VH-VL binders against Uncharacterized protein AF_2093. Designs and how they scored, part 20

Target 1, 226 residues: Uncharacterized protein AF_2093, of Archaeoglobus fulgidus (o28187)
Amino acid sequence: MDVEIVEELSKMLAGRKAVTEEEIRRKAIRCALKIMGARLVGIDAELIEDVTCSLIDCPITLKSLHFSEKVKIGDVLFYHPHVIKPEKEDFEQAYFEYKQSKKFLDAFDIMREVTDRFFEGYEAEGRYMRKYTKDGRNYYAFFSTIDDTFEDVDIHLRMVDEVDGDYVVIVPTENELNPFLKFFKQYSEDAKRAGLKIWVVNPDEKTIDPFIGYPKDFRLLKGFKN
Short names: E, the ipSAE of ESMFold2; O, the ipSAE of OpenDDE; V2, 0.75 times the mean of E and O plus 0.25 times the DockQ between their complexes.

## First folded at step 7 (VH-VL; framework fv_cilgavimab)

Design r49 (from p2 with heavy chain T28D, light chain R60L; at its last look DockQ between E and O 0.78; V2 from the best seeds 0.00; counts 0 for: pae E 7.2 > 2)
Fold by OpenDDE, look of step 11:
Structure r49 (fold): chain C 226 residues (1-226), chain A 123 residues (1-123), chain B 112 residues (1-112)
Amino acid sequence: as target 1 above (226 residues)
Amino acid sequence: EVQLVESGGGLVKPGGSLRLSCAASGFDFSDAWMSWVRQAPGKGLEWVGRIKSKTDGGTTDYAAPVKGRFTISRDDSKNTLYLQMNSLKTEDTAVYYCTTGYDYDRGWPLDYWGQGTLVTVSS
Amino acid sequence: DIVMTQSPDSLAVSLGERATINCKSSQSVLYSSDNKNYLAWYQQKPGQPPKLLMYWASTLESGVPDRFSGSGSGAEFTLTISSLQAEDVAIYYCQQYYDTYTFGGGTKVEIK
């Protein structure tokens, strides 16, 4: 299982010359979803950390990417392969990914807390994917970003069919609406047709609002700010 | 936020017809069972009828006083509920509320209501 | 059709005192499969639509003060306001949603 995730992550990072631990961690979660699907509910932080370590410090297979060299630029630690010297553009790309990843990772616990509050009265389990159960109703919540959700739309559409219940992607607010508009323009109809739900958490306000789709349990509607 | 907005109310003569609409937002309308409830001036609440979701058969039920005269329908593509009222009587004068309560098994209380639209049947 | 009967039609209670409203259904609204009473209480103030107060006979709707309580099972139910407040002046309706919907006649609660 770990090897499969690492291989998928390696494919995702193919061609990259510089990365950060934060980026690897964020993308490892995405790969774990792809490989494990609903089984991700049973996965804790250890697996993601192991996968992350496998690319930078603790290689588990020779087929995976290995970013064995590290360089600190400012307050950010970058990793690159031993045989490759990253160029300025590579670091710029890595820094961009770092900022996105850090934002997500920093918001992760808040998103979970807000979502747990939203599902008050439900039994909850899982970390990166949380399953909420009450009276035979199940919700599977996966925490991501709107941009990552856009890239992984095929995975999420598959998940809608895979899970025994409703599938919802929880994403944090963005500074700009453009990423949401982009998703809406391209995938809103498909998402609605498939039953994919996307809800947005404001980490600062600790609120949650619907972006696409609503819970079938009408009692939950009261949990939305708007 | 859940919103139910009724429209189409007005003055109509006995024997006339009127069509009410309810625009819904803030929930998955297509999955919701929708109802009409009316209230005559200074009187109590009276359930008019309901329509189930398409997935649950899309069937309608009506209260005895309006059965055969009123028809409830829905356009899920427009998130709109309708109440076609024919052969109107003076006793049909009331504020008509659009309301919903999702049915998990046999039924659910009506936890969301519109502000209502007034229908006056008078000569 | 299930007929709902409320009593009394009107009730005047002093501030801070208990208000009790009764509701009777012509048949049991207790569903054997889930052992729930399909009975709701609504509050309606002048110029407003009804507001759901209670469902499953005794489950308080979110945001409703705990001075409101519901009791009963089968075909007899009671709504109680333990300490009547000024903002509680309204008409209260019981409703069965066991088989379609039917409302009680309503009870007007006023301050004595």
Scores: ipSAE 0.567, ipTM 0.821, lowest interface PAE 1.0, mean pLDDT 93
Fold by ESMFold2-Fast, scan of step 7:
Structure r49 (fold): chain C 226 residues (1-226), chain A 123 residues (1-123), chain B 112 residues (1-112)
Amino acid sequence: as target 1 above (226 residues)
Amino acid sequence: EVQLVESGGGLVKPGGSLRLSCAASGFDFSDAWMSWVRQAPGKGLEWVGRIKSKTDGGTTDYAAPVKGRFTISRDDSKNTLYLQMNSLKTEDTAVYYCTTGYDYDRGWPLDYWGQGTLVTVSS
Amino acid sequence: DIVMTQSPDSLAVSLGERATINCKSSQSVLYSSDNKNYLAWYQQKPGQPPKLLMYWASTLESGVPDRFSGSGSGAEFTLTISSLQAEDVAIYYCQQYYDTYTFGGGTKVEIK
């Protein structure tokens, strides 16, 4: 499973001359969902660290490294292949990806906390693919960004049918509405037809609100939290 | 805990008017779709009408027997639902229930119910 | 406007035996886009408001015992209580929520 996820991630990073650990982890989570689906529940934390270690320097794994050299620019550590010297444009692209990845990872703990509060009284398991269970009913939550959800829409539509229960993608707010409007214009009808739910967490306000899919319990659960 | 408490019922003569209230707590009232359902003594359940949340347009729908006589409104600042009943008929005699429901995609069943308030229309 | 018809009007069943209630809608309440039947079942005991038992024709509401089950699709539906208990004595209503709301006439379940 590690090997398959590493290969998928390597395809996603094809041609890239500089990357960060943050970008690798964010993209590894997405690749793991594509390959493993709901089977991520209970193994995802360890799996994502193993995959990340397979691409950059890590003493815990003996698997091949794709980005073996490193350079620190400002406060950011970049990794690059030994035989290839990155140019300014490569570092600019890597920094752009770093900022997106850092935002997601920084918001992750708050999104998980807010989502756990929303499902108060449910049994929870898993990290990136999180399962909530109560009275024989399951909700599967996957944490992402709206931009990544746009790129991965086919995977998320597949997950709705794959899981035994409801499936929801949890994303953080953005500074501007445009990424949400882009998703709405292109995929809102497809998402609604398939039963795909997308809920938005505001990490600053610690709120959760539906963007796509108003699930049965949403309006009641916002107030009925024991 | 979700609670719905109806009030305003009583005895009224045919042709008279009554205003029912429903005080809501324990859920996000402003986002909820609200309905009134009635039940004549010893008879079955009959849906009266609903009001959507303001975010969903704030529109109202009524069952044919009450259309033009009854008006549903809401005050989100007070978490209160209202039913204004005009031109009352003996056939309107019933226990009136305040209920929650909402449109997930097309519609949703009525999840929570109050204890009801009795309206008696009699000469 | 969708008309809901329940049968029978009343049903007497011995404790531990199966109770079956039928519900028919005047048109299909199956929504093609989500492939769900917009049909619910309620239980009402004397002096109490109705309680939602089931939605999407077969999905049990939280806290409802597994002895309750629903079946059917389109315009014909059935509520089954596999082993009637004393606390199940009540009037049962089906309801469509495909186009606003319409209730069936109710079925009174009594112990034989």
Scores: ipSAE 0.000, ipTM 0.430, lowest interface PAE 16.6, mean pLDDT 85
Fold by ESMFold2, look of step 11:
Structure r49 (fold): chain C 226 residues (1-226), chain A 123 residues (1-123), chain B 112 residues (1-112)
Amino acid sequence: as target 1 above (226 residues)
Amino acid sequence: EVQLVESGGGLVKPGGSLRLSCAASGFDFSDAWMSWVRQAPGKGLEWVGRIKSKTDGGTTDYAAPVKGRFTISRDDSKNTLYLQMNSLKTEDTAVYYCTTGYDYDRGWPLDYWGQGTLVTVSS
Amino acid sequence: DIVMTQSPDSLAVSLGERATINCKSSQSVLYSSDNKNYLAWYQQKPGQPPKLLMYWASTLESGVPDRFSGSGSGAEFTLTISSLQAEDVAIYYCQQYYDTYTFGGGTKVEIK
């Protein structure tokens, strides 16, 4: 399954001349969702680390992209393919992705903490997708960003039908509201109709609020800030 | 936040009618069971009736004193619960609360309450 | 219909002392399929709607202080406030939710 995730990640990064490990890791989590679906609950950090490493150090498939060359600019490590020399624009793109990826990865443990607190009294398991269970009812929470959720909306809509229970995407706040407005304008009706839920964690305040959809367990509603 | 806001209370003569409304927000109204509870001035709580979600059949249940006189309905497109009260009696004088709670097979306690609206039935 | 009877109608308790409220149902509210008592307790202060304190006879609602406890099973139940605080002055109602809803008559708790 490592190979399938690496091949999907390589497709996602096709054409990129510079990337960071942080971007690779963020996108590896998304590819793991696409390939594994609900089985992602059983996956710990080792799989994502191995997938990430395979694009940098030692490819595990002939179809894998390999960003073997390292360039440090300031405190940021960039990687690029062996025979390609990235241009200024390529590093600027990679730096933009790096900032988004680092923000997400740094907030990840806090988002899990806040979500676990929200589901106080539920049994919890999983890392990148957490399964919360109480009284025979399940919530599957996948952690992402709103921009990534926009790109992956068809995968999330499929996940609603795949899981035995409710499916929720947990995303952090952003500096700008525009990504949320864009998602709302384009997909909010599709998400509501399908039963896809998207909730927002503020990592600084350690609060959670609904963006799309509410839990059917009304005891949980008191856990929202708003 | 969950909000339930009742309206439509007022003075009415015995035999008259009133319709109460409850505007709901902060939850998926169409999935919720909704209830009315009343409290006569200085008296205890009395359940009036309930309407189930459409997915659970949309059926209603009423307390005996109001059966046949009161009708509970809902408009899921407007997130609004209604109580139509006909053939009002002086003993119907009360604060009427809109309530809801978690949907469990046999029902659930009433987690959320509105502020209430006063109905006074007198000559 | 399930009739709920509370006793006493009122009680006065010194600050820091124990308050005990009894509730009896006309039939069992224990559902054998899940082995749970479908009984709740509410607190109501003047001019406010009731507030849910506990459900399933003894499970505290979130945010309720642990000085509140519930006991009993079947048809007889007790609400206990282990150390009465000033903010606990209120009317307390039991409620069955086994078959629709029925409230007890209420118990007014006051500081002695």
Scores: ipSAE 0.021, ipTM 0.633, lowest interface PAE 7.2, mean pLDDT 89
ESMFold2 (binder alone), look of step 11: mean pLDDT 93; pTM 0.945

Design r6 (from r0 with heavy chain T28Y)
Fold by ESMFold2-Fast, scan of step 7:
Structure r6 (fold): chain C 226 residues (1-226), chain A 123 residues (1-123), chain B 112 residues (1-112)
Amino acid sequence: as target 1 above (226 residues)
Amino acid sequence: EVQLVESGGGLVKPGGSLRLSCAASGFYFSDAWMSWVRQAPGKGLEWVGRIKSKTDGGTTDYAAPVKGRFTISRDDSKNTLYLQMNSLKTEDTAVYYCTTGYDYDRGWPLDYWGQGTLVTVSS
Amino acid sequence: DIVMTQSPDSLAVSLGERATINCKSSQSVLYSSNNKNYLAWYQQKPGQPPKLLMYWASTLESGVPDRFSGSGSGAEFTLTISSLQAEDVAIYYCQQYYSTYTFGGGTKVEIK
């Protein structure tokens, strides 16, 4: 339900005076997983657009419930609540979130392309939560970042048990190794024990590699060698 | 993680029979093409035979020295590969490895190996 | 069936020097439809099962150091270790997978 997702996202953004569309979209995807789980398959594209439009001044609806005013600074468009004047610190926080969100969104299409190629011969359905099916076997792939996966680890561990099949989180490479080392140090044993898989896509080289967990499909194991 | 564990090796007299098992885990065994490879003490590697997945016809192929004496089979419900060895000769003394290898048309190199099980044929 | 012949049977090389192993097949293992050579190389250390080093004559398996390289096409192939390290002491086998599988006789690489 979009209403429940909007409420969850509003809690995540409590006290924020400036946001970007990119941040709203990234966080809406995460909130949608938390509320909907596997039910996201096949409806997530429209749902995320609707949730995003509910929070910012949307060109389609020309209406927003939360961040109804906008200001452009350089090449970045910021949204803020009516009659609220953001301060320097608010814009600095919004810009930080923008950079993280843009990195994910810019990598998304390539990550999906690489993952679709990895699951060649499988039937694919969905966008941000993508279901791959072959011979009665299902893989559910959720696209995120390693930092967001760290924050949402409890949700992802639950997804392993909720889905009818295997669950994997697909994340892009980072400029530095630290986010992966942080996850490994805190959660690698919990993830391995629960059967949570995390695979890393290099958008520049168009490769996919396992960070945590290997597929049980013999044919899929071959995909990591190419 | 792919694991292959061989068992059933031991001492057997010439003319005897022995059945080796290979317990597979960490992959969907029913999709995999499986091979047996042997290595006599201090000698080189020798391919014994293979079995294709049921999806790809479930057919078997054997190296000339063992054809007619050895039979490869699989039990997909138990994730287990078998090698039935009959009419054993002293020349069959070797460590026997369970391996995987699969690709379209002609095959794939043997990329996952078990630790092996020793078969000694001696009077 | 396809017979694989390796040379030399053994090779002694100093640390840091180049090691070269040759492999010859009795018939071409180049599949014209995809232009790939169905040839692999394996490394076997004492007491261990063989480990796949490379396939398609020159494609390194994941995790294999770049000092290992393969060359050749059709019926004649070469494995080169550009700068031998202590951990490279092993027996190396070539193998065709063009028509089922056959292995070469192996080449033992030792330090001088």
Scores: ipSAE 0.000, ipTM 0.483, lowest interface PAE 12.4, mean pLDDT 88

## First folded at step 10 (VH-VL; framework fv_cilgavimab)

Design r50 (from r48 with heavy chain R50Y K52S R59T; at its last look DockQ between E and O 0.02; V2 from the best seeds 0.00; counts 0 for: pae E 15.7 > 2, placed apart)
Fold by ESMFold2, look of step 10:
Structure r50 (fold): chain C 226 residues (1-226), chain A 123 residues (1-123), chain B 112 residues (1-112)
Amino acid sequence: as target 1 above (226 residues)
Amino acid sequence: EVQLVESGGGLVKPGGSLRLSCAASGFDFSDAWMSWVRQAPGKGLEWVGYISSKTDGGTTDYAAPVKGRFTISRDDSKNTLYLQMNSLKTEDTAVYYCTTGYDYDRGWPLDYWGQGTLVTVSS
Amino acid sequence: DIVMTQSPDSLAVSLGERATINCKSSQSVLYSSDEKNYLAWYQQKPGQPPKLLMYWASTLESGVPDRFSGSGSGAEFTLTISSLQAEDVAIYYCQQYYSTYTFGGGTKVEIK
C-alpha cells in the first residue's frame, strides 16, 4: 500500500519545485484516505512517516517524486528536485502551504482529544481516521481542513457509503469564514443528501460544533458548544 | 560509450505535426534528465525543454515559444526520448539535438549531445 | 526566466593571441547552498554538435586543453583562450543551468 500512496502523493505534488515536509505529511494523510478508505483506521503514524520520507530521502518507487535537495530559509526547511533551482514564487507557494500544513499538524492531537471527549463512553481506535464504537453504533472521524475537504469532497462522499456507520470529517476553525462559505455554497446540499457530516473543532477553546449534519444519538448533542 | 541518436526529422507544412525520437545507449537512461535543444540554420542554441528522470517523477518543463505545442516523453523500457511537435510554425525550423547530463558531481551540465535531426517547416 | 547575453558576437584573433568572451546573466546563477556558479561553456565547430568545455564557470571538462580558462561569479563570466590555436576556431556559447537551461547568443571566434 505504501507504493500506491507514494505514487498518488507524487501525482498530487507534480509540477511543484519547492515543498516542505509538513506539506508532504498533510497531503500524505489525504492520499492514504483515498487509497485505503476505511482500512485507514488500522494505520499508525509510521505509514505516513515512511511515505513522507520516501519523497525526501529515498524513493521506494520509480514513479515517486524525489525532493532531494534542501534549503533552509529562516526556520523553515524546504526541499526541491535535482537540477531545478526554485524561484522566489516557488518558495512563496511552498511557504503558504507550509503555514496551512503546520497549523493543521500542530492542531491534530488537540482535535483528536476534543473529538475523543465528545465521544466519551465510546471505544476509540485509529489515528488519522478514528473509529468510535458504542452499542453497535460506529462513527468514523477523519481529520482534515475545510480547504482540503473541499478538494476531496468526492472521496468523502464515497466514504459515507463505504464505512459501516456514520462518517464525519473533523476540521479546525479558520481565521476567516470564506473557506466554509465556499464549501457551503458549492457542496452543502450534496453533503446533506449523502449523509456526510462535517464538524468544526476550535483548538484554542477545545470545543466542537456542527457545520454539516448532527449525530443521530441524542445523547451526543449536549457535547456541542452551541 | 554514450550515444544519442535522433531520428524522425523531415519536411512538414505549417500547422502540421511531427514526432522526434532519440535512442540512448551507454548510460543508465532511467537515472538521467533528458533535454531537447534546437538550432535554427545559422543561428544560436535554444533549449526546448526537459524531462526529469523516472526516479524524479518524469516531470517536464518547456521554453516559452513551444509551451503548449510540444510534449516531451520518455520510454525507459526502450531507452528512448520523444518530442511530439504540434501546430508547427516556420520558426520551428531547426536541427533538434537530444542531450543529457546525468553526473550529479558536476551539477548536471549538458555533457552529451546527439548529432541532431533536421526539421524543416515550410509550405 | 534567466536571460544570457554574450559579447562580442564575433571575434577575430591572431594565432597565439589571447581571446576573451564575456557572458552576463540577468540573474545570479550562484547557488547559495553549495556556493557553485551553475554556468557552462560550450564549443561548436561547423557541422558538429556542441561540446561541453567547462562547468561550474571554471572547471574544465576532461580532455579540454588548459589554454581554456573561465572566471567570474554571480552574473558576470569570462571565457579566456590564452593562446589561440587553429583548432579553436568555433562558436562559443555560455549557458546557465541554475534554473532550467538558457544559452547565450554565441560568439564566433576566427583567426586574424
Scores: ipSAE 0.000, ipTM 0.485, lowest interface PAE 15.7, mean pLDDT 87
Fold by OpenDDE, look of step 10:
Structure r50 (fold): chain C 226 residues (1-226), chain A 123 residues (1-123), chain B 112 residues (1-112)
Amino acid sequence: as target 1 above (226 residues)
Amino acid sequence: EVQLVESGGGLVKPGGSLRLSCAASGFDFSDAWMSWVRQAPGKGLEWVGYISSKTDGGTTDYAAPVKGRFTISRDDSKNTLYLQMNSLKTEDTAVYYCTTGYDYDRGWPLDYWGQGTLVTVSS
Amino acid sequence: DIVMTQSPDSLAVSLGERATINCKSSQSVLYSSDEKNYLAWYQQKPGQPPKLLMYWASTLESGVPDRFSGSGSGAEFTLTISSLQAEDVAIYYCQQYYSTYTFGGGTKVEIK
């Protein structure tokens, strides 16, 4: 399982000359969803850390990328392959991904907390994918970003059919509306038709609002700010 | 003045189907959450199901005894609420009330009730 | 499902005296997000549909006499009629609207 995720992650990072641990972790979570689906509910942080390590300090397969070299620029630690010297543009790209990843990872616990509160009275389990159960009703919540959700839309549409219950992607607010508009314009109809739900957490306000789709649970509707 | 008028009740055989209607007036129907509540003769009140406003997703839910057999729908253009009842059982015999929660700020209690329509399921 | 239990099943009270009805929920109907109790009381007179008396456990519906009051929080609630009037003869129901809707069994209030 770990090897499969590592290989998928290596494919996702193919062609990259510089990365950060933050980016690797963020994308490892995405790859874990792709490979494990609903089984991700049973996965803790250790798997993601192991996968992350496998690309940097502890390779487990020859098929994986190995970012064995370290370069610190400012407050950010970058990794690159031994045989490749990253150029300025490579570090700029890596830094962009770092910022996105850092934002997500920093908001992760808050998103989970807000979502737990939203699902008051439900039994909850899982970390990266959290299952909420009450009175035979199940919600599977995956934590991501709107941009990553956009890229992984096929995976999420598959998940709607895979899970025994409702599937919802929880994403944090963005500084700009563009990422949401982009998603809406391209995938809103498909998402609605498939039953995909996307809800938005404001980490600062600790609120949650619907973007696409609504819960069927009567009480949950009241949990939305708007 | 808020008015809810149920219709469609009557006598039906077990296993049969019946469709109830509720004509609403005097409030913004399209923004209201609507419910059906029934009361068997000489018994207490039993919630049947609800449908939220389209704005709030048009979601539905049902009580366990009717789940899979009953369907709630609405036509906002006609200010009408419906209850499609299939596979009716004798225990479904009751006065069926159309009810509404019209104000989100109140948390959706059942603010208004119709006079009800009697459904009798008997062989 | 949240189960609502009312007590007593019936109550006979003299005119002008206090009537007290109790309602218990199998779980708390206090919503932590808004700190509101999603508990309502209804009155049903003979031959009439139910009528909303109060919501959020203690907020009286418009037009309801102030002799009616609600109290309680969490899973224990009480409806009180401070001075029973002839027109108050009815069956009273508590209802949670925290998670969908569930009614109590009702309490029949009569004049002694």
Scores: ipSAE 0.044, ipTM 0.616, lowest interface PAE 3.6, mean pLDDT 92
ESMFold2 (binder alone), look of step 10: mean pLDDT 91; pTM 0.928

